VH-VL binders against Protein mesh. Designs and how they scored, part 1

Every score and structure here is a prediction.

Target 1, 209 residues: Protein mesh, of Bombyx mori (Silk moth) (h9jiq1r811to1019)
Amino acid sequence: GVAGIFGDPHIVTFDDLQYTFNGKGEYVLVRVDHSQLKLDVQGRFEQVPRNIHGAVNATHLTSVVAASNNSQTIEVRLRPQHAQWRYRLDVFANGKRVYFDRTALRVQYFPGVTVYQPMYVLNQSEIVVMFSSGAGLEVVENRGFMTARVYLPWTFMNQTRGLFGNWSLDVNDDFTRPDGTLASVDLNNFQSAHRDFAQHWQLTDREQR
Below, numbering starts at 1 at the first letter of every chain, in headers, positions and changes, except where a header shows other numbers; Kabat numbers aren't used for antibody chains.
F, E and O are the ipSAE of ESMFold2-Fast, ESMFold2 and OpenDDE, as the mean of both directions, binder to target and target to binder. V2 is 0.75 times the mean of E and O plus 0.25 times the DockQ between their complexes.
Where letters were taken out, [cut] stands.
The coordinates of atoms that the task and the answers printed are left out; those that the model quotes come from them. Centres of patches stay.

## First folded at step 1 (VH-VL)

Design Dg16 (framework fv_dalutrafusp)
Fold by ESMFold2-Fast, scan of step 1:
Structure Dg16 (fold): chain C 209 residues (1-209), chain A 121 residues (1-121), chain B 107 residues (1-107)
Amino acid sequence: as target 1 above (209 residues)
Amino acid sequence: EVQLVQSGAEVKKPGESLKISCKASGYSFTSYWINWVRQMPGKGLEWMGRIYPGDSDTNYAGKFKDQVTISADKSISTAYLQWSSLKASDTAMYYCARAYRGYDYLPFDYWGQGTLVTVSS
Amino acid sequence: DIQMTQSPSSLSASVGDRVTITCRASQSISSYLNWYQQKPGKAPKLLIYAASSLQSGVPSRFSGSGSGTDFTFTISSLQPEDIATYYCQQSYSTPYTFGQGTKVEIK
C-alpha cells in the first residue's frame, strides 16, 4: 500500500482517503509497531512567507525522517535553492550527511536500509529509501516543492497509525487519534480535519527525530 | 512595513567608480534574493543579477558579469551594485527588488524606488 | 537565454474595455511567468505571479493565464489608473528575462 503528502499539501492515506493538511511543525506521518517491523516516519512542515498572496495559510514539507528497527535513521531534507533551478535534497544517515557522487555512486548501503538517488531529470531531485523489511520511502523535490510517499508490504495492513491513517481498507477509521478514538471530520472544512484529527499527531520536542 | 530604500541619484563621468545601495527593512533580509534590474531611458527592464544575503551567493546575467559587482552587508541589511569604471552606456535607472528564495516562482514582490545614474563627459 | 516577446508593443482602449496582452517564451517555461505594471516615473509593481496567481492587494480585474510558451494577461474592465506599461518576466531560468513591454493608454 501507498500513502503520501502531495501538493500544497494534501494527504492521501493508505485507504485512499484524501484531506487537506496545513499543519506547522513535526508530525507522525506513519507509525508501525509490529513484530516484523517497527517504523516511525515523521514530517516537518514549515509556513511559506506571509507576503505572497495565499501563502500565509500554506505550509510545505521540508523534511522527512524515517526510523526503523535495526536500521540507521534516514532524514531527507529540502535544501534551500543553491542556484535558480537546483533545489536539492540533503540526506542524513544517523545525523551524518550522505553524499551522492553523480559519476557512479548513486546507491548507499547502511545497516538495515539502502538509500538510492535516481539519475537527475529536469529540475527534479529524488531519493528512495528502502528498508530491509520492505518498507520504502520516496521523496521527490520538483522546483522547490517536496512530496513524499511511503510504501508498505500488504503484510502490515491494519498495523499503521498517524496522518496516513489506519490501513484497514475502510476510510471510516482513517481519522484515528493517538489515543485510539475516532475523530469526526468534515472533509469540506479544513479546520475540522486539523483541529479534530491532524493536530493530535503533532510531535512534542521529546519525540522529534 | 516591508521597504527597499535605494541611494540617491548619481551624476558621474566615464571611468569613475560608483557603488549604489539598496537598504531593506521590515523582513528577514537573509531569507530573500535581492535582484538588480536596469532600465535605460525610454527602454524596458533588464535583469542584471541577484544576491542571496544569507550566504552571499550571486548570479549574473552574462552581459553584466564582468561589468558590475553585486554584494551585500547583512549586518545593515543593505545590498550593493558597484562599477569599477563607468561608461556612458551605463546611464539608466537601477532598481533593486526582492524575491523569496523558498518560493519557486520567485516573483519580485517589492521593489526599491530606483537610483538614476547619469554618466556623461 | 530565454527570449520573451510581448504583443502588442502599445495599445489604446476606452475605460471599461477588456484589454489583452500576450507574451511568448522562446522555450517552455511551464508556469514561471510574472506580470508587472510600471506607471510613469515609478518602480514596477508585481500584479500576477506563477502565470495566474493574483498578488495580494491587486484588483481582481487583472488576471493571467497560460503555460508552456504562450501566456495572456487581461484587464477585464480598464480603469484610468491602469495607464501604464506592462511587462511579462520569466523566472524559469537565469538570466531572468523581461518582455519588451506593452504601453496601455486611454483613448
Scores: ipSAE 0.000, ipTM 0.455, lowest interface PAE 16.0, mean pLDDT 83

Design Dg20 (from Dg4 with heavy chain E99D G100L Y101T Y102I G103F S104G G105P S106Y F108Y P109G F110M Y112V; framework fv_dalutrafusp)
Fold by ESMFold2-Fast, scan of step 1:
Structure Dg20 (fold): chain C 209 residues (1-209), chain A 123 residues (1-123), chain B 107 residues (1-107)
Amino acid sequence: as target 1 above (209 residues)
Amino acid sequence: EVQLVQSGAEVKKPGESLKISCKASGYSFTSYWINWVRQMPGKGLEWMGRIYPGDSDTNYAGKFKDQVTISADKSISTAYLQWSSLKASDTAMYYCARDLTIFGPYYYGMDVWGQGTLVTVSS
Amino acid sequence: DIQMTQSPSSLSASVGDRVTITCRASQSISSYLNWYQQKPGKAPKLLIYAASSLQSGVPSRFSGSGSGTDFTFTISSLQPEDIATYYCQQSYSTPYTFGQGTKVEIK
């Protein structure tokens, strides 16, 4: 199954529920914490930059950090713009910058995880992260906006938590908070989705990877 | 209940430093912006700046950028507004207010306000 | 900076009257406009957010409309407790800016 967050940003859960998300800060996108299966995927959302009147009140995904069973922690980060509106992706493994040779090397191997940088396409940057547990992460930057998708084999079904839902095949329990309570969310009011559900998955500094 | 409680009134002389506080309770302090708004005697509302306590990100109105410092302490859920050297023109009521501003069809306003801190700078 | 202009600066009306206040932005702010009520000696209170959404707990006689640059705030039937100064405020971009305020008084 697949779940993702897209640049405007909105979220599509593993149960195909769609909702608008524009929180600021670090959030749990997917969490699995069972004896044989572990996965933690976190997203950072920052204010969209603006030149003339300061920062606009809009957020976008700027970083995704992921780790799974016995793996190094991989971060895929939107490259800061320096006067150009074209963005690129940077990759870090356990906090250290990962470099790709675009003429020869497009794959880097780390304990428990493989990172692949596909051939550069005009106006698009892409990183694929493949965990030995079977979990996959795909990050795409296009014209300054970062999107992320998480791909999970069926072994993860009904074990996920976070903004991407619990993959129970029942959309009505996708808005489960960390404490196990269900949020009542009005999908026509994205303020309800954030206030009653998404903000409860926000991380503190001590909880971030 | 959600509330912001501000420190008490201050009477200061020009050149003195001052730090006033805004203590949050009843919600996730790190999930909302805290704004500082000035109101000079008999005048309207004037936005000074804001802080996001989760990462200490700040935005200032140009007029206030070099006059005040906005900060926050997550451990005690408190935001601060500080002057290194007060002027008589800083005499005003100062409010803190939270908001959750998000991109999309709906936006939060500043829904919870502190009671205000009156700062008087004279003589 | 985005400039917000309110009209009128003050008005006097009778209990039960319909009161209308307008607010104009110097550039498009979509629906990122809020309306606040401030009573003498008190902190402002949010009444309307996102141009037209009524804040929880606020009486239904208050409403807002508009988008882009032109916005309207209405009190359908003025009550004695509505004596206050009303402010519009854009939240489209920083710095946030307020209108100059409209003082509403009862005749």
Scores: ipSAE 0.000, ipTM 0.525, lowest interface PAE 11.6, mean pLDDT 84

Design Dg28 (framework fv_dalutrafusp)
Fold by ESMFold2-Fast, scan of step 1:
Structure Dg28 (fold): chain C 209 residues (1-209), chain A 125 residues (1-125), chain B 107 residues (1-107)
Amino acid sequence: as target 1 above (209 residues)
Amino acid sequence: EVQLVQSGAEVKKPGESLKISCKASGYSFTSYWINWVRQMPGKGLEWMGRIYPGDSDTNYAGKFKDQVTISADKSISTAYLQWSSLKASDTAMYYCARVEYTWDSGSYTVYFDYWGQGTLVTVSS
Amino acid sequence: DIQMTQSPSSLSASVGDRVTITCRASQSISSYLNWYQQKPGKAPKLLIYAASSLQSGVPSRFSGSGSGTDFTFTISSLQPEDIATYYCQQSYSTPYTFGQGTKVEIK
């Protein structure tokens, strides 16, 4: 299955439920705590720079941090808009910058995880992260905006938690809070999705990777 | 309906001050950038600068820094373009325009969707 | 900053003709390019945004294409009311910059 975060931002859950998200700070995108797979994927959302929008309180994805059982922690971070236009994603492994060879196959191997930088496409940056556990993360930057997709084997169906839902094949239980209670969300009211569901998956400073 | 209504034509002498206006209606004034564009007689369009009325943040094109001041008054949904001392070379049509944006699958687009009718400024002795 | 070079500076065509205008950016602007129409004595009007997206209410004879540095604007069948000056604009970064304009006339 696949779940992701796109655009302004919109979230698509593993059950294919779509909703609008405008939170700020660090959030759990997906968490799996199973005997065969431990996965934690966190997203950082910051206010959109004023020089590219007119709307107040708009946010965008600026970083994704992911770790699986016995793996290095991989962070994919959006470069500041005025720093480099050609390739705008930076990769960190356990807090240290990762560099890719410009002329060879662009693959880096770490304990429990492989990071791949596909060949450059004009005005688009991409990083693929593949964990030995079978979990995958794809991060794409286009025109200064970052999107992320998480790929999981079907064997982990009904094992996920977080903003990407619980992957039960039933959209009605995708708004499950960390304490296991189900939120009632009005999809036509973005404040409802945030107040009643998304804010409960916001991390404190202590919990951020 | 969205409208930007600009103040009327001005005839001024060199050295005089001037403040022209752009009154917005039909949308949330504090949520959109307002841009000012100059067009000299028989010439093309030049972006001068912009203001975000929600917090009065301004950006200017380098050529217009220190030549003009852009401001806004939230209480009357009006943006302003001001000169402390006009020059004959300031003779031009001045337009205000609203910036709209759209987000689509991580892609962001910016465009000037509504324009004022223009204010003609003539500076001569 | 980003310079926009527009060609031709003027053209004369007959009603029903296909008209093409080009615009080149001094650096890659992705698809952050807009096209405006300006009739004599009037304010500019948005026709195309994001290089190829037709603004609501604009006739389908107008179209745009391109990405990166090279862009084209086409009127598939010129009408008398299309007599105007057309401008491209990059909106990738401030300062926003316009091409010098293309004057379209009937003849």
Scores: ipSAE 0.006, ipTM 0.459, lowest interface PAE 11.9, mean pLDDT 83

Design Dg32 (framework fv_dalutrafusp)
Fold by ESMFold2-Fast, scan of step 1:
Structure Dg32 (fold): chain C 209 residues (1-209), chain A 122 residues (1-122), chain B 107 residues (1-107)
Amino acid sequence: as target 1 above (209 residues)
Amino acid sequence: EVQLVQSGAEVKKPGESLKISCKASGYSFTSYWINWVRQMPGKGLEWMGRIYPGDSDTNYAGKFKDQVTISADKSISTAYLQWSSLKASDTAMYYCARDYYDSEGYEYFDYWGQGTLVTVSS
Amino acid sequence: DIQMTQSPSSLSASVGDRVTITCRASQSISSYLNWYQQKPGKAPKLLIYAASSLQSGVPSRFSGSGSGTDFTFTISSLQPEDIATYYCQQSYSTPYTFGQGTKVEIK
């Protein structure tokens, strides 16, 4: 299965529910911690700068941080207003910047995780993260906007929590808060999704990776 | 040690073509952008554009987009700046410079070539 | 394009003097500002990057500060070898742009 975040931000859950919110700060995109498997993927949302091309006074994804069983923590970070056209994504492994060999296969191996940069597409930056647990993360930058997708084997079904839903194959329970309560969300009202659901998955400074 | 060595001075007439070079050594040539910077006599520095030699991706300042071509040959670690038809207004010192990108996301030109003086006169 | 304006265009000072040069960007560039020194007949040399970070091997008398639109470059005690033109450069977005330069001479 796949879940992701796009644009201004639009979220597609593992159950294929679609919704929008405009939160700021750090949020749990997906977490697995009750199934004896470990996965934690967090996203940072910031106000769009006035001078970024194509952006108009909105929030956007600026960083994705992910870790799984016995893996290093991988962060993929959008470079704000970066002048280099196709290298707008920075990668950090346990807080240290990763440098890719741009003349050969752009692959770096770390404990529990492999990170690679696919062959370039014009005006698009991309990083793929593959965990030994089977979880995958794809981050794409296009026109200054970061998009992220999380790919999980079916063994993770019904084990997920966070903004990407619980992957129960039933969209009606995707708005489950951390305390297990179900939010009543009006999908035609962005404030409802944010206030009644997404804000409950916001992380404090102490909880951020 | 990192070095950028540029080709020697050129004296040309208007309408002639020219290709000047910047040879890199001491680092992975294909892993860093190479910038071209113009300095007209008695004037300041103007960024013209850059190339990433690993995939030949280029970026030009608007003023220079239709005036010059930037290219690179990774087999000999050399970047080029080329004019199809020179004008008297192209008389200037031309520098190449390596673009360093640090762990905090800052970019700066950490090594520069010695410069190539191009004189275009009738 | 982001315009960079330096002040003053030239100055003359004595050995040991504190010299200050300012640079203003036409829009916010955060801390993406570099300072270069160009001695007569030579290529430019990087002195300061990220507004305030001293490049390795550069004497500690050189410093930079500022963020957003207003930046300052300082030589705490001017030396004879500091005769040069100094340029600020924004690296926030392409095209990269330089200030017009400040010529520093010793009396």
Scores: ipSAE 0.005, ipTM 0.473, lowest interface PAE 12.6, mean pLDDT 84

Design Dg4 (framework fv_dalutrafusp)
Fold by ESMFold2-Fast, scan of step 1:
Structure Dg4 (fold): chain C 209 residues (1-209), chain A 123 residues (1-123), chain B 107 residues (1-107)
Amino acid sequence: as target 1 above (209 residues)
Amino acid sequence: EVQLVQSGAEVKKPGESLKISCKASGYSFTSYWINWVRQMPGKGLEWMGRIYPGDSDTNYAGKFKDQVTISADKSISTAYLQWSSLKASDTAMYYCAREGYYGSGSYFPFDYWGQGTLVTVSS
Amino acid sequence: DIQMTQSPSSLSASVGDRVTITCRASQSISSYLNWYQQKPGKAPKLLIYAASSLQSGVPSRFSGSGSGTDFTFTISSLQPEDIATYYCQQSYSTPYTFGQGTKVEIK
């Protein structure tokens, strides 16, 4: 199954529910707390550097952090605006910067996780993170902006929580808050999605992980 | 105010070289992709390629990779499209267009266009 | 390369009519579909981005819908100034590709 954050930011849950998100700060994108897998994927959202007329939302994804049991924590971070765009994503493993060479060091192996920088996407930055559990994270940067997808084996269906929904194959319960209650969300009002659901998945400390 | 201003019409013979320009103003030139689009007389739009002026990275559509060179000069906020040897089949209107940042930077429509440069190649 | 098939190639309608144009991608492009208007002798103008988002300053009679492979562009009440050729364009991946265009004329 797959879920992701794209667009303005536009979220597509594991149940294929689509909604607009415009939060600022650090949020739980997906959490799995299962006997075979403990996974926590967090996204950080900052103000768009320039509000170009026609832009409908004020925030964009700037960092994704994925932590899993018996694995190094991987952070993929958007480089500052002035960096050359071929070098637009920085990768950290347990807080230490990872270096890639497009010829020999495209792949880096860490305890419990493999990180891959595809060289065939030379005019677009991309990082693929693969955990030994089969969980995956794909981060793409295009022209200074990040999108992210999370891939999970079907074994973990109905085991997810967070902005990416609960993966029950029923979209009606995707707006489940951390305390287990269901939010009533008006999909035609993006402020409703944030106020009634998304803000409840906001972390109180942006430096988490 | 964002503007893309293109160079004037050109009349050339087959085999001649040509370089046309697209001058940007009103925004940070180094922060946006500039695209080149061809429109042959009476035909539709064809994407040729693009350049990111901040680092001069380029992408080309396959059919244009060996026909043209796209470049940019950051000091004068100008993008270029050039041919080393023109063919009669290069007769067309050429547009430059900026990829905007929309939807919090996840959508990249061509939000501003140059007025076009007509290139006529005939023997 | 992603192929964009646009239909119809041309249409004639009366002022006030509802006009619908369709665009089909050869593979899923999510919502990365733009619509442009081109009047004779002029450069194209962005009308819609992200399949359904109306560009600032564009009249509300223009709308778009769809996702994946099938997309629709609608003019709810055709006006004389809407006479133009309309193009869809996928911006999902390079090379970017345009539909063939739909020429809209008044009867």
Scores: ipSAE 0.005, ipTM 0.466, lowest interface PAE 13.2, mean pLDDT 84

Design Dg40 (framework fv_dalutrafusp)
Fold by ESMFold2-Fast, scan of step 1:
Structure Dg40 (fold): chain C 209 residues (1-209), chain A 121 residues (1-121), chain B 107 residues (1-107)
Amino acid sequence: as target 1 above (209 residues)
Amino acid sequence: EVQLVQSGAEVKKPGESLKISCKASGYSFTSYWINWVRQMPGKGLEWMGRIYPGDSDTNYAGKFKDQVTISADKSISTAYLQWSSLKASDTAMYYCATDFEYSDYGYFDYWGQGTLVTVSS
Amino acid sequence: DIQMTQSPSSLSASVGDRVTITCRASQSISSYLNWYQQKPGKAPKLLIYAASSLQSGVPSRFSGSGSGTDFTFTISSLQPEDIATYYCQQSYSTPYTFGQGTKVEIK
């Protein structure tokens, strides 16, 4: 299955529930803590600069950090939109910068994880992260907006937690907080999703990767 | 082991052409901008322009757009700064620089040693 | 183009003194400001990037602060080896622009 976040920002859970997200800070996108698989994918959301599309107080995804059992931690980070650049995503493995030779070397191998940089397409940057555990992460940047998708084998159905839902095949329980309680969310009120649900998946400084 | 090595000092007369070089080593030359910075005797630093060797894309500061040409040769990992007709006011130290650790942020963490160009009659 | 104004143009201070240099941008550059040290006859060296981040290997007596249009560079306890000209540079957009430089000398 697949779950993701894309740029206005919207979240689509593993159960195909869609909702608007406006949080600021670091959040758990998906977590799996099982005896056979540990996965932690975190997203950082920052305020959109005022001069971009005139937006004030809106947020956007600026970084995704992912780790699985026995893997290095991979971070994919958005470059500043106002800077002139050729490739707009930076990659770090256990805090060290990852370099791709765009003429030859497009795949980098690390303990427990492989990172691939697809060929550049005008106005689009992309990174694909493949964990040996079977989890996948795809990050795409287009026009300064970062999109992330997480791909999981069907064996992890009912094992996920976080903003991407619990993957029970029932959208009615996707707004489950860390303590196991179900949030009542009004999808017509954009503050409701954050106040009643997403805020509870916000990370403290000690929990950030 | 990232290193930028520039060509040696030049002494020229007004009206002569000149091409100076910056040879890169220790990293993927085609994946990072090479920047050129001028420093006139006793004066400060001026950014002239840059080239992305992977596709030869260039950006120039307005003041230098009609004065110089920036180019690169991927086969020998070398960037160039060229004048068709030198003038006395081109007398300066010329540096190449890259933002290797901070790719495309313009934080110049590596610099060449400089090429002194003297233009006099 | 973004203009960078640096002050003072020169200063003379004693070993152990606190030295402060300021840099002002003609428009907001967020935190995209760098500080370089240039010793006589040598290429510039990056000391501070992103307004306040210390470059690896640079002594902790060097620091930077500020955001938007006003920035400060400080040497908390001036050492003889710090005699140099210091430059601010905006990395917000091309063309990249430098301040005019501050020459730091020992009394």
Scores: ipSAE 0.016, ipTM 0.524, lowest interface PAE 6.4, mean pLDDT 85

Design Dg44 (framework fv_dalutrafusp)
Fold by ESMFold2-Fast, scan of step 1:
Structure Dg44 (fold): chain C 209 residues (1-209), chain A 121 residues (1-121), chain B 107 residues (1-107)
Amino acid sequence: as target 1 above (209 residues)
Amino acid sequence: EVQLVQSGAEVKKPGESLKISCKASGYSFTSYWINWVRQMPGKGLEWMGRIYPGDSDTNYAGKFKDQVTISADKSISTAYLQWSSLKASDTAMYYCARGRLYSSNYPFDYWGQGTLVTVSS
Amino acid sequence: DIQMTQSPSSLSASVGDRVTITCRASQSISSYLNWYQQKPGKAPKLLIYAASSLQSGVPSRFSGSGSGTDFTFTISSLQPEDIATYYCQQSYSTPYTFGQGTKVEIK
């Protein structure tokens, strides 16, 4: 199954619950603690610059950091919007920048993880991260906006936590805070989703990967 | 209605093999962990291990890793706990229990009725 | 392994009394603690999950609280049918571990 951060940003959970997210800072997107799959995926959200797509007072995804079963930590980071770049995603493995040869070396292997840069599509940047554990991460940038999807085998249903929900086939428990309490969220009030649920998944500086 | 139905009581001698069962119904068997819990006579509860039937992935408590095998058969929604060679110290009530995901917490929300295993010479 | 210690090991109380059982974890388990009731000859039954959440169908006289290492389970007004052994369990990490149990009896 799949869960992700899209557009505005909106979050779609593994149970297909959709809600608006306007948090700022670093958040747990998904955590899994399973014998075959240990996964930690974190997202960084920053205020959209006023000169980007006319946006005022909105946030967007600027970085995704992921690690699994003894893998290197992979970070996919959005390049500054003011730069006149053909490709706008940077990749880091354990803090060191990864370089792709766009003509030949599109696949790079690291302990526990493979990173793939698909062929360039006009005005779109893409990185695919494939963990040996079976987890997948796809990051796409289009016109300065970054989206991310996490792919998990159906066998890991009921194993997730974080902003992407519990994947329990029951959308009513997707707003579970780290302490196990259920948030009462009014989906028609974006402040409710953030205040009562999402902010509790915000990471401190010491918890960031 | 969710149910876990376990096989009947067993009386065995030391050295014999044994396989007990836990049949699930009323839910998607392949989407939930099945846990095995031991309770020795007059003692408390002890977690032995679990299996995820969707891919047969298992976790064992260290004490039980070399003593038992946990398996599952998706086609009949049944989980198993097996000993290759029983010891008198294996005399206990054995429960299976479903683990429900709740914010990385796995409360055991449904339990089988238990299988009493008696091993004596 | 995370060790769970319950207190007391047994207690006797009268119908209508407030009963309190405590559970301590050897390390922080956040709120990933569950409480089970086991009546003689029966399988355990889930009462409380995530430290304080009441399982569907369980009477409201049962409650839980706590976080980190120290947890409390309370029966606000003991009823005859509540006579059982109660167990706490951490589900923060494998191996999952139970407390030794608290036997609750009527005086």
Scores: ipSAE 0.000, ipTM 0.443, lowest interface PAE 17.0, mean pLDDT 83

Design Dg8 (framework fv_dalutrafusp)
Fold by ESMFold2-Fast, scan of step 1:
Structure Dg8 (fold): chain C 209 residues (1-209), chain A 124 residues (1-124), chain B 107 residues (1-107)
Amino acid sequence: as target 1 above (209 residues)
Amino acid sequence: EVQLVQSGAEVKKPGESLKISCKASGYSFTSYWINWVRQMPGKGLEWMGRIYPGDSDTNYAGKFKDQVTISADKSISTAYLQWSSLKASDTAMYYCARSTYYYDTSGRYPFDYWGQGTLVTVSS
Amino acid sequence: DIQMTQSPSSLSASVGDRVTITCRASQSISSYLNWYQQKPGKAPKLLIYAASSLQSGVPSRFSGSGSGTDFTFTISSLQPEDIATYYCQQSYSTPYTFGQGTKVEIK
């Protein structure tokens, strides 16, 4: 199944529930703690930079950090908008920058994980991360905003936690907080989704990868 | 239950440094912006800047950039506004106020709780 | 920066009167407009957010309307305790900006 975060940002859970998110800081997008798969995917959200129309009161995804069982930690980071870049994603493996040629296929192999940059980027930056455990991460940048999708084998259904939901095939329990309690979320009140659910998945400095 | 308590009034001379405080209680300090607002005697409200204590991110209004420093100490839930060298034109009432960061189509980031204000007088 | 202009700068009205204050933004701010009440010697208090939403605990005689660039704040039946200066504020983009204020006095 697939779950992801898009542009403005909107989150689509593994159960296909869609909700608006505009929190700031580092958050757990998805966690899996299973015998066949350990996965931790974290997203960093920062204020949208000032532009010709001034700064807006919105956040955007600026970094995704992922690690799986016995893997290196991979970070895909958005380059600053003011930078003179034709390609806007940077990749780090255990904190060391990975270099790719924007015009050609590049595949980099690391313990437990493979990172791939597609050949064609036509006004778009893209990185694909494939874990030996079977988890996948796709990060795309277009016009300065980053989107991310996480792909998991169906075997891990009902094993996920975080902003991407619990993948139970029932959207009514997707707003499960870290302590296991269900948040009562009114989707017609976007404040409810953040206050009652999303902020509880915010990470402390000690928990960040 | 939510409360912002500011430090007491200050009387200073031009050229002196000053740091005033805004202590938050009754909510998660690291999950909300703290804004600083200036009101000169007999004048209206001016937004100076804000800090998000969770990551110490700051935004300043252009005219206040390099005039003041906004900081926060998460361990004591306190935000600060600081001048390295005061001017007579800094004489004003200073307020701290809380706002949400998350997008809320109904909320629109209002300043929902305010401190009582700190009067700063700068004269020779 | 987005400039906020209020009208009138001051007004005097009788108890029970309907009071209307307007606020104009120099560019569209959708519904990112808040209204505050400030009584002499006190900190401002939030009355209306998102152009038209009443803050919890605020009397229903206060209301707001508008979108884009033109906004209106109304007190349907002015009370003595409503003597104050009222400010509009855009929260669409930083730097946040306030109108110059409207002083409301009772005759």
Scores: ipSAE 0.000, ipTM 0.480, lowest interface PAE 14.1, mean pLDDT 83

